# VH-VL binders against Probable Brix domain-containing ribosomal biogenesis protein: the designs that were tried, part 25

Target 1, 157 residues: Probable Brix domain-containing ribosomal biogenesis protein, of Methanosarcina barkeri (q467k0)
Amino acid sequence: MLVTSSRKPSARTRTLCKLLSRFIAGRCMTRGKMGMQELLEFAEGGPLIVIGEYHGNPGELSFYDEAGELLFSLRFTDWYSKELDSYWFSGIEPKLAGQGEIAEAFKVFFHFQRVENDKIDQLPPSSTLIVVGENDIDFMGSGKSLFKLNLRGFKKY
Key: E = the ipSAE of ESMFold2; O = the ipSAE of OpenDDE; V2 = 0.75 times the mean of E and O plus 0.25 times the DockQ between their complexes.

## First folded at step 13 (VH-VL; framework fv_iratumumab)

Design s1 (from r5 with heavy chain N99Q; at its last look DockQ between E and O 0.91; V2 from the best seeds 0.71)
Fold by OpenDDE, look of step 13:
Structure s1 (fold): chain C 157 residues (1-157), chain A 117 residues (1-117), chain B 107 residues (1-107)
Amino acid sequence: as target 1 above (157 residues)
Amino acid sequence: QVQLQQWGAGLLKPSETLSLTCAVYGGSFSDYYWSWIRQPPGKGLEWIGDIDYSGDTEYNPSLKSRVTISVDTSKNQFSLKLNSVTAADTAVYYCARLQYEGYFDPWGQGSLVTVSS
Amino acid sequence: DIQMTQSPTSLSASVGDRVTITCRASQGIDSYLAWYQQKPEKAPKSLIYAASSLESGVPSRFSGSGSGTDFTLTISSLQPEDFATYYCQQYYSYPLTFGQGTRLEIK
């Protein structure tokens, strides 16, 4: 899984790229002048997440399949916890919780193990979890919210 | 908590190359971008550039032609080289972590570099 | 490049005073603005990010406001340890840039 950015990303876009890629046990790179085909090659034919910018900061995630087709996109504003300052990513893929179109899209895209909401508390403390809510996507580690994407829009193509 | 320690030469002659290194302790080196910032005596702050563990760099255009920032992931260190220094490059140089929110924290202790003939 | 201009360049105040420092960006930067405090021979210390978010451990007497081009750092009741130089910094776009600083001195 490759996470990349706009061609001239802001500092925040770059850091989100790094953070998101680490969380999902993927890779990230600044896009630079790379086109879609080149990105797909760099991703070794894998799916691709592109962080788009809105008003000079990260504001959109676009999800592309192996063929470079846009599957769906999210509009968001980001939030970060100070818990990130001391958090260590294990490199293990996160689990996925939540309901709705976005959760289903994530399930299909990431293939992460799905966890029901009533079983989240049974997860090992070291687990990472993506919780898709109605208004946000919460990225949790060690039982704490590490960062969130406050949802502003969802579009399925 | 994350701590930054930096070192390097403090006194240079014009046309020489400035070389500083910053070591990161107590945190994930690969999860952040790391920056160099300088401050001439009695003046404000100037961002020089940043780098991550993969070597992705961004430089201040005002210094890009003379600046090279590099990373040593095996040591959790990143370095600054500034070529062809002049008196205008006399400053305290800081390394710092670029936070996800976009600000710098924490900072290294600073290194005074004086360029004098 | 986005230019950050602080006002005033320096000011004198007394303990207990309300102090206001302004920062103006040459173009709109939304809320992507940070404030730092720097004491002599020390590295800058982060105070505020996202224009108004207080850094952990920073006293509540510090506050930030503003959006777009005009920003303000306020110290509601100045304490002895607050005498320092303050800087704003934009991270809307590269290159990252700082204001020229505001030196807050004891009257």
Scores: ipSAE 0.625, ipTM 0.897, lowest interface PAE 0.8, mean pLDDT 94
Fold by ESMFold2, look of step 13:
Structure s1 (fold): chain C 157 residues (1-157), chain A 117 residues (1-117), chain B 107 residues (1-107)
Amino acid sequence: as target 1 above (157 residues)
Amino acid sequence: QVQLQQWGAGLLKPSETLSLTCAVYGGSFSDYYWSWIRQPPGKGLEWIGDIDYSGDTEYNPSLKSRVTISVDTSKNQFSLKLNSVTAADTAVYYCARLQYEGYFDPWGQGSLVTVSS
Amino acid sequence: DIQMTQSPTSLSASVGDRVTITCRASQGIDSYLAWYQQKPEKAPKSLIYAASSLESGVPSRFSGSGSGTDFTLTISSLQPEDFATYYCQQYYSYPLTFGQGTRLEIK
């Protein structure tokens, strides 16, 4: 799975690309002048996430399938925890928790193991989770929020 | 607790190449971008550029034709080369970590580079 | 390029004074602004990010405000250790740019 950005990304867009790719055990790539066809080739048959900008800063994730068709998009603002300063990513795919249409879209797109909200406390203490809530998506490691996308919109295509 | 230590360069003659190295301790090298910033004596700060572990760089357009930033992932180090220096390149040079928010923390201790007239 | 202009360039004040330093961006940068403190012969130290968020370990007498193009750093009751040069920095777009600095001196 490949995470990339719009062309000429801001510093915050570059850092989010890297962070998201590390969390989902994917790859991050600087887009440069590449078109969609080149991106799909670098994705090597896997799905693609593109970070879009609004006025030069990250504000949208667009989720493409292996054929380059846009499946859904999220609008957001980003937030980063100080827990990231000392955190080490293991490369293990996260589990998915939460309900609603975004959670269902994530389940279909990522194929991560789904965990019921009431069973999160039964996971191993070192578990990595994407928790889809009503107002945010919380990217958690070792029981702590690492970063969040505060939701501003969702669109299926 | 991330710490940066830098070394290299010192007194240079015009037309020589400035070369500095920064080592990263106590944190993940591969999860961040790493920057060079300089400060001429008694003046303000100028961002030079940044790099990550994969070699992805951004450069200040004002210096781009003369600057190269490179990375050695086996040593958790990144380096700065500035070609064809002149007296205008005299400055304290800092390495720093680019935070996910986009500001710099922490910084290296600084290296004074003096280009003789 | 986004130019950052600080005012004043220097300021003299006494311990206990309230000090205000401003920073103006040449275009809107939302709240993507940081403030740094730099003492002589030392590296800058981050004080504030996101225009108003205080870094860990920074005394509460420091505060930041503003959005868009106009930003302010305030020190509510100046202490002896606060005499330093202060810089703003935008991180809205590349190239990342700093203000020219404000030197705060003891009166």
Scores: ipSAE 0.667, ipTM 0.883, lowest interface PAE 1.8, mean pLDDT 90
ESMFold2 (binder alone), look of step 13: mean pLDDT 93; pTM 0.949

Design s2 (from r5 with heavy chain L98M; at its last look DockQ between E and O 0.88; V2 from the best seeds 0.00; counts 0 for: pae E 2.3 > 2)
Fold by ESMFold2, look of step 13:
Structure s2 (fold): chain C 157 residues (1-157), chain A 117 residues (1-117), chain B 107 residues (1-107)
Amino acid sequence: as target 1 above (157 residues)
Amino acid sequence: QVQLQQWGAGLLKPSETLSLTCAVYGGSFSDYYWSWIRQPPGKGLEWIGDIDYSGDTEYNPSLKSRVTISVDTSKNQFSLKLNSVTAADTAVYYCARMNYEGYFDPWGQGSLVTVSS
Amino acid sequence: DIQMTQSPTSLSASVGDRVTITCRASQGIDSYLAWYQQKPEKAPKSLIYAASSLESGVPSRFSGSGSGTDFTLTISSLQPEDFATYYCQQYYSYPLTFGQGTRLEIK
């Protein structure tokens, strides 16, 4: 799975690309002048996430299938915890929790193992989770929020 | 906590190449962008550029023609080279981590580079 | 290219004074502004991020405010250890740029 950005990304967009790719055990790359065809080749048959900007800030994720079709997009504002300063990413895929249309879209897109909310505390302490809530998506490691995307919109194509 | 230690370049003659190295301790080298910033004596700060584990760089356009930033991932180190120095390049040079917010914390201890006239 | 202009360039103050330093951006930068403190022969230390959020361990007498183009750093009751040079920095867009600095000197 490949994460990239709009062309000429801000520093915050570059860092979110790296952070998200590390969390989902994917790859991040600088887009440069690459078009969609080149991105799909670099993704090696895998799906693609593109981080878009709103007024110079990261504010949209666009989810493309392996053929380059746009499946859905999220609009958001970002938030980062100080817990990230001491966190070490394992490179292991996160588990997915939560309900609703975004959670279902994530289930189909990522294929991560789904976990019921009441079983989260039974996971190994080193586990990472994407928790889809009503108002945010919480990216958790070691039982703590690392960063969040505060939801501002969702669109299916 | 992440700690940065830097070394290299001291007294240079005009036209020489400035070379500095920064080592990263106590943190994940691959998870961040790493930056060089300089400060001429008695003056303000100037961002030079950044780099990550994969070699992805961004440079200040004012210095881009003379600057190379590189990484050595086996040593958790990154380096600055500045070609064709003049007295105007005399400064304290700092390495720093660019955090996920996009500002700098922590900073290295600084290296004074003096270019003779 | 976003120019950051600080005022004043220097000021003299006494222990106990309230001090305000202004930083202006040449374009809107939302709240993507940091403040640093630098003492002689030391590296800068981060004080404030996101225009108004205090870094861990920074005394509560420091505060930041503003959004868009106009920002302030305030020290509500100056202490002897606060005499230093202060810099603002935008991280809205590349190239990342700093203000020219404000030297805070003991009167």
Scores: ipSAE 0.589, ipTM 0.865, lowest interface PAE 2.3, mean pLDDT 90
Fold by OpenDDE, look of step 13:
Formats: C-alpha cells, sequence, structure tokens
Structure s2 (fold): chain C 157 residues (1-157), chain A 117 residues (1-117), chain B 107 residues (1-107)
C-alpha cells in the first residue's frame, strides 16, 4: 500500500502522508513530478492513496486501485493528538470498525480485519484501530485517539 | 522523550562550507521530518530546510542553492551543509523536529557558527 | 513567501500586567500558526499551536487567538519568568516562516 501526496505538498500534507502510511503499515512518498503510472509502478502494482490539498493543506484522500482507477474519495479536515509525539507504530495492520459506505469502502480497499463495535474493548491494548464514524474517521492506538479525519464529504466512483 | 544533540564547526572563513550534524535520541527517527533553523545574533529565526528518513527534502528558496541536508538512518542523524558562507551566515543553528501538527518540538541545543575573515 | 509581521518589536511591562503581542501574515494561513518563547541563549519553546491551542505544560495565563491573517498572543498576568522574546511561525505553506520577534522586557 502506497500513500502519496500532491505534487507540491504542504508540510502538513507531507506529515499526514507519513503518518497515515505508518498507521496502515504501508509506504509513503512525496509525489513530486510523478504521474499516475509512475506512482503505480512505485507502488509495485498495488493500490494507491493520494492525499490532495484543500486550501493548501491536506483535505482529500483519493483511493485508487491497482489499475489506477479512482474508487472513492474522502473530503476531510485533520486533527492530531499530542499523544502522537510519543507514540510508537508497531507496523501491525490496524483493525477496522464502523458501519456505512465508508467502512465498506475501507474494508474492500484495505482488507483489514473487521471488528464489531461491541468487541472493540476486547482487542489487545497494543492494537491499532480505524473507527469509521458518521462524522469522522478515528485512528486509534493503545486505546487512545491518535489522529482523526473529520469528514466533509464522501464520493464513490 | 525525544532529544536532539547537535555538533559541528563553530568558526569559519568566508567561502568555506558550514557542516553541522544532529542526532536524535529517544524517539522514532522515521516518523518525522527533521529541520534546520538558524538565528543570527540578536535577530529572528529563519527556517533552512527539512528532511525525513527517506531523504525527502524541502529547502528555503533563499538558501536552496547553497544548502544540502542529508540523513544517516543508521545513526538516526541528519546533517546540514551550507556552501560559500559569508558573514551573513553567522548565526546560531538549531536542529529541530517538525511534529505532526507542523511546528517545531523539540529543538537541539543550538550551534553557534561564526564566519569571520 | 508568507511574511509574518509581529508588533510591537519590543515592549516593556511590569509583573502582573496584561500583555498582547500581534502577528500578521501577508496572506491567509487559516489557523496554522504557532507561538514560541525564547530566553537568552536557549532554543525556542513552543507555547501555542493551531493559533489557539495551548502546548502541554504551558501556564494558562498564555493564550492565543486569531485566524486568517491576524493573530494575537496574550499573557493575562505577566510573571517574572515570562520576560523573553516571542515569535510566531506559520506552517501553512513552504517556506516555513517566523515573525521577526517581540522582545518583552521588564519596565
Amino acid sequence: as target 1 above (157 residues)
Amino acid sequence: QVQLQQWGAGLLKPSETLSLTCAVYGGSFSDYYWSWIRQPPGKGLEWIGDIDYSGDTEYNPSLKSRVTISVDTSKNQFSLKLNSVTAADTAVYYCARMNYEGYFDPWGQGSLVTVSS
Amino acid sequence: DIQMTQSPTSLSASVGDRVTITCRASQGIDSYLAWYQQKPEKAPKSLIYAASSLESGVPSRFSGSGSGTDFTLTISSLQPEDFATYYCQQYYSYPLTFGQGTRLEIK
């Protein structure tokens, strides 16, 4: 799984690229002048997440399949916890919780193990979890919210 | 907690190359962008550039032609080189971590570099 | 480049005073603004981020406000340890830029 950015990303876009890639146990690279084909090659034929910018900062995630087809996109504003400053990523793929179109899209795209909401508390403390809510996507580690994407829009193609 | 320690030459002659190194302790080196910032005596702060573990760099356009920031992932270190120094490059140079929010924390202790004939 | 202009460049105040420092960006930067405190021969210390969020461990007498182009750092009741130089910094876009600083001195 490759996470990349806009061609001239802001500091926050670069940072989100790194953070998101680490969280999902993927790779990150700044896009530079690379076109879609080059990105797909760099991703070794894998799927691709592109962080787009809104008002010069990260504001959109676009999800592409192995063929470079846009599957769906999210519009968001980001929030980061100070807990991130001391957090150690384990490199383990996160679990996926939540309902709705976005959760289903994530399930199909990431193939992460689904966890029912009533079983989240049964997860090991070291687990990481993506919780897809109605208004946000919460990225949790060690039982704490590490960062969130406040949803502003969802589009399925 | 993350700590930064830096070192390098303090006294240079004009046209020489400034060289500083910053070592990162107690934190994940691969999870952040690492920056250099300088401060001339009695003046404000100027961002020089940043780098991550993969070598992805961004430079201040005002210094881009003379600046090279590099990384040694095996040592959790990153370095600054500034070519063709002049008296205007006399400053305290800081290494710093750019956190996930986008500001700098923590900072190194600073290194005074004086350019004098 | 986004220019950050602080005002005043310097000011004198007394312990207990309310102090306000302003920072103006040459263009809109939303809330991507941080404030630092720097004491002599020390590295800057972060005080405020996201324009109004207080850094951990920073006394509540410090506060930040503003969005877009105009920002303020306020010290509600100045303490002896608050005499220092303060800087704003935008992280909206590259290159990252700082204000010229505000030196807060004892009256």
Scores: ipSAE 0.836, ipTM 0.934, lowest interface PAE 0.6, mean pLDDT 95
ESMFold2 (binder alone), look of step 13: mean pLDDT 93; pTM 0.949

Design s3 (from r5 with light chain G28D; at its last look DockQ between E and O 0.91; V2 from the best seeds 0.84)
Fold by ESMFold2, look of step 13:
Structure s3 (fold): chain C 157 residues (1-157), chain A 117 residues (1-117), chain B 107 residues (1-107)
Amino acid sequence: as target 1 above (157 residues)
Amino acid sequence: QVQLQQWGAGLLKPSETLSLTCAVYGGSFSDYYWSWIRQPPGKGLEWIGDIDYSGDTEYNPSLKSRVTISVDTSKNQFSLKLNSVTAADTAVYYCARLNYEGYFDPWGQGSLVTVSS
Amino acid sequence: DIQMTQSPTSLSASVGDRVTITCRASQDIDSYLAWYQQKPEKAPKSLIYAASSLESGVPSRFSGSGSGTDFTLTISSLQPEDFATYYCQQYYSYPLTFGQGTRLEIK
């Protein structure tokens, strides 16, 4: 799957595109002037995530299927842990935990293995995990939060 | 912690090409964007541009016609070329990591480039 | 381009003084503002990010405040090692731009 941005992304948007793509074992691509059809070609039949900006900052993720149909979007503010400074991504696909509409949308979109919240401690120490909470989405590696998206909205299409 | 070591360029004549290289140690090269910033002696800082391991670049519009930033992924290095230099390009040049917040940390040690007038 | 204007350009102060340096952006940059300290012949060192968040290892006498267009760096009780030049930098949008600097000198 492919992660890209709105056109003319800020530095924070470019770095989130890279970070998210590394976490989900996907690819990151500079949007430039590309339209949806070109992006779908670069996605090589896979789904697409577009990072949108709100007043110059990353503030929205839009999730498109392989046909270019918008499935859902998230509005958020971002947060980054200093744990990222020493973290090395190994390409391990994350597991998914949590409940609610967003967790269900993620399960359908990503097809990551779902893990019950009370079983998280049983995962291998090297595991990466997306934890969908009520007010945030926590992207975890090696048992620590690496970054979070603090939720401000969710919309299905 | 991640460390940046830079080298290259020194004394140049007008119209020559400035060339600097920065090597990244003790951290992931592929997970970040890497930047060049310059500082004329006794003056402020000017961002030149950034690049990642895949070659994705952004350039300061004021310099974009003369600047090329490139990457050598086999050596975890990135380089700056600035064409057609003049005395106005005399500065200390720094490499730096663009972190996920969008500011610079850490920085290389700096390289003085002097262009004769 | 977003212009960052610092005030004052230079400042003379004594050890123990409270020092305030300001930075004004030419447009609203939310809180996407960093402060750096630079000593002679050294690379800049990051002090503060997100307008008010202190970098690890930076003494608590340093603080930052502001949002939108007006930002302040404060040193609550100046120490000998704090004599340096200070720069603000916006990271709201490209091109990334710095203030012109504020040189803090011993009175």
Scores: ipSAE 0.730, ipTM 0.895, lowest interface PAE 1.5, mean pLDDT 91
Fold by OpenDDE, look of step 13:
Structure s3 (fold): chain C 157 residues (1-157), chain A 117 residues (1-117), chain B 107 residues (1-107)
Amino acid sequence: as target 1 above (157 residues)
Amino acid sequence: QVQLQQWGAGLLKPSETLSLTCAVYGGSFSDYYWSWIRQPPGKGLEWIGDIDYSGDTEYNPSLKSRVTISVDTSKNQFSLKLNSVTAADTAVYYCARLNYEGYFDPWGQGSLVTVSS
Amino acid sequence: DIQMTQSPTSLSASVGDRVTITCRASQDIDSYLAWYQQKPEKAPKSLIYAASSLESGVPSRFSGSGSGTDFTLTISSLQPEDFATYYCQQYYSYPLTFGQGTRLEIK
């Protein structure tokens, strides 16, 4: 899976691209002048996540399938924990928890293993987890919140 | 706890090329962008550019024509080259990590580079 | 480029004083603003990020406020170790830019 940015990304957009790609065990590439077809080639037939900018900084995730069709998009503001400074990404795919349209969209898109909310505490301490809440998406590692996307919008195409 | 150590030549003549290297310890080199920042004596701070493990770079337009930042992933190091130096390039040069929030932390210890005839 | 203008360039104060330093951006940078403290012959140390978030280990007497174009760093009660030069830095867009600095000296 490939995560990419806007054509002229801010520092935060570049960084989020890297962070998100690491978390989902994917790859990151600054878009530059690349078009969609070129991006799909780099994705090697995999799906694509594009980080769009809102007011010049990361504020949208667009999810494209293998054919380059836009599936859904998220509007958000981001938050980062200082726990990230000492966190080591394992390269293992995270599990997915939560309910609702976004959780279902993520399930279909990422194919990550689903975990019920009441069983989250049974996961190994070293596990990584995407928790889709009503107002945010929490990216957890080692039982700690590493970063969050505060949801501002969801659009399914 | 991430630590940065930097080294390089401190005294140059005009028209020479500045060369500094920064080594990263105690952290994931591949998870961040790494920056160079300079400070002329008694003056403020100027961002020079940054790079990640893949070689993705961004440069300050004021220096872009003379600056090259490179990375050695096998050593967890990144380097700065500044061509055609003049007295105006005399400064303490810092390497630093561009963290996830978007500011610099931590910093290297700094390297004084003096350009003099 | 986004220009960051600090005021004042320098000021003198006494221990126990309330000190305020301002930083103005040439355009709206939302809250993508950091404050640094730098002592002589040392690298800058981060104090505040996201305009108002206190860095870990930084005394609570330091605070940041503002959004958009006008930002403020406040030291509620100045301590001897606080005499230094302070810089603001925007990370809204490239190129990343700093204010010219504010030198805080002992009166």
Scores: ipSAE 0.893, ipTM 0.949, lowest interface PAE 0.5, mean pLDDT 95
ESMFold2 (binder alone), look of step 13: mean pLDDT 93; pTM 0.945

Design s4 (from r5 with light chain S53N S56T; at its last look DockQ between E and O 0.81; V2 from the best seeds 0.78)
Fold by ESMFold2, look of step 13:
Structure s4 (fold): chain C 157 residues (1-157), chain A 117 residues (1-117), chain B 107 residues (1-107)
Amino acid sequence: as target 1 above (157 residues)
Amino acid sequence: QVQLQQWGAGLLKPSETLSLTCAVYGGSFSDYYWSWIRQPPGKGLEWIGDIDYSGDTEYNPSLKSRVTISVDTSKNQFSLKLNSVTAADTAVYYCARLNYEGYFDPWGQGSLVTVSS
Amino acid sequence: DIQMTQSPTSLSASVGDRVTITCRASQGIDSYLAWYQQKPEKAPKSLIYAASNLETGVPSRFSGSGSGTDFTLTISSLQPEDFATYYCQQYYSYPLTFGQGTRLEIK
């Protein structure tokens, strides 16, 4: 899957695009002048995530299927842990935990292996995990939060 | 514990090309953008540009016509070339990591480049 | 380009003094403002990000405030190791730009 941004992204948006793509074992690219059809071609039949900005801040993720149809969107504020400074991404898909409408949308979109909340402690120490909570989405590696999207809205289309 | 070490020739004549290299240790090269910043003697800091492992660059418009930043992924290194230098290009040049917040941390040790007459 | 203007350019103070340094952006940058400390012959070191968040290991005598266009770095009780040059930097938009610096010296 492909992660990109709105046109003319800020530094924060470029870096989130890279970070998210590395966490989900996907690809990141700069949008440039590309329209949706060009993005879909570059995605080579895979799904697409677009990071949108609000006044120069990354603040929205839009999730498109392989045909370019918008499936759902998240509004958020971002947060980054200092644990990222020394973290090494494995290139292995994360597991998914959490309940609710967003967790179900993620399961369908990503196809990541789902882990029940009570079994998180049974995961190998090197596991990466997306935990969908009521107020945030926590992107975890090696048992620690690496970055979070603090939720401000969710919309299905 | 990311560390940046930089090197390159320090004394140039006008019209020559400045060339500096920065090596990244103790952290992932592919997960970040990497930047060059300069500081003329007794003056403030000027961002030159950034690059990632794939060659995706952003340049300061004030320098874009003379600057090339490149990457060597096999060595976890990135380089700065600034062509047609003049005395105004005399500065300490730093490499730095553009972190996910959007500011610089850590920085390399700095390289003084002097352009003589 | 967003210009960052620091004030004062230079100041002298004594150990124990409270000092303030201001940084003004030529247009709104929300809170995307970092402060750096630079000692002679050293690279800058980050102190504060997002206008007000202290970096790990930065003493609590340092604080930052502001949003929009006007920002302040405050050192509540100056220590001998705080004599340095301080820079603000905006990361709201490219090109990334710095203030001209404020040199803080012992009186």
Scores: ipSAE 0.706, ipTM 0.886, lowest interface PAE 1.6, mean pLDDT 91
Fold by OpenDDE, look of step 13:
Structure s4 (fold): chain C 157 residues (1-157), chain A 117 residues (1-117), chain B 107 residues (1-107)
Amino acid sequence: as target 1 above (157 residues)
Amino acid sequence: QVQLQQWGAGLLKPSETLSLTCAVYGGSFSDYYWSWIRQPPGKGLEWIGDIDYSGDTEYNPSLKSRVTISVDTSKNQFSLKLNSVTAADTAVYYCARLNYEGYFDPWGQGSLVTVSS
Amino acid sequence: DIQMTQSPTSLSASVGDRVTITCRASQGIDSYLAWYQQKPEKAPKSLIYAASNLETGVPSRFSGSGSGTDFTLTISSLQPEDFATYYCQQYYSYPLTFGQGTRLEIK
């Protein structure tokens, strides 16, 4: 999977691109002048996540399939914790927890292993986890919140 | 704990090329953007540019034509080259990590570069 | 480019004083602002991020406020070790830019 940015991303957008890609064991690349077809080629036919900006900062994730079709998008504000500064990404794919249409969309898109909410506490301490909540998406590592997207909207295409 | 150590600099003549290197210790080199910032004597701070492990760069437009930032992933190092220096380029140059929030932490110890004829 | 203007350029104060430094952005930058402290011959040290969040290890006498274009760094009760130069920095957009600095001197 490839995570990319807007054409002229802010520092925070570039950072989120890198952070998200590392978390999901994918690749990242700042978009520059690349068009969609070129991005798909760079993604080697894989799915694509594009980080859009609002007011010059990251505010949207757009999810594209292998054909370049927009599947769904999320509006959000972001936050990160200081725990992230000392975190080492293992390169292992995260698990996915949560319910609802966003969780289902993520399941279909990422194909990450689902974990029931009542079994989250049984995961190994080194596990990474995406927790889709009603109002946010929490990216967990080593039992700690590393960064969180505060949801503002969801659109399925 | 991430630490940055930098070297190079010294005394340059006008039109020469400034060359500095920064080494990253105790942290993940591939997870951050790494920046150069300079400070003329008695003056404020000026961001020069940044780079990540893949070579993705962003430069200050005021210096873009003269600046090259590069990375050596095998050594966890990144470097700054500034061409055609003048007295206006006399400054303490810092390497720094651009953290996930968007500010600089930590910083290198700084390198004084003096341009004098 | 976003210009950051600090005021005052220099300030004299005494230990125990309440000190306020302001930073104005040439355009709205939301809360994407950091404050640094720099002592002579040392690299800057981060104090505040996101306009009002105190960096780890920074004394609680430091505080930041503001959003949009006007920001403030406040030292509630100045200590001897607080005499230094302070800078604001925006990370709303590239190029990243700093204020010109405020030199805080002992009266």
Scores: ipSAE 0.845, ipTM 0.931, lowest interface PAE 0.6, mean pLDDT 94
ESMFold2 (binder alone), look of step 13: mean pLDDT 93; pTM 0.946

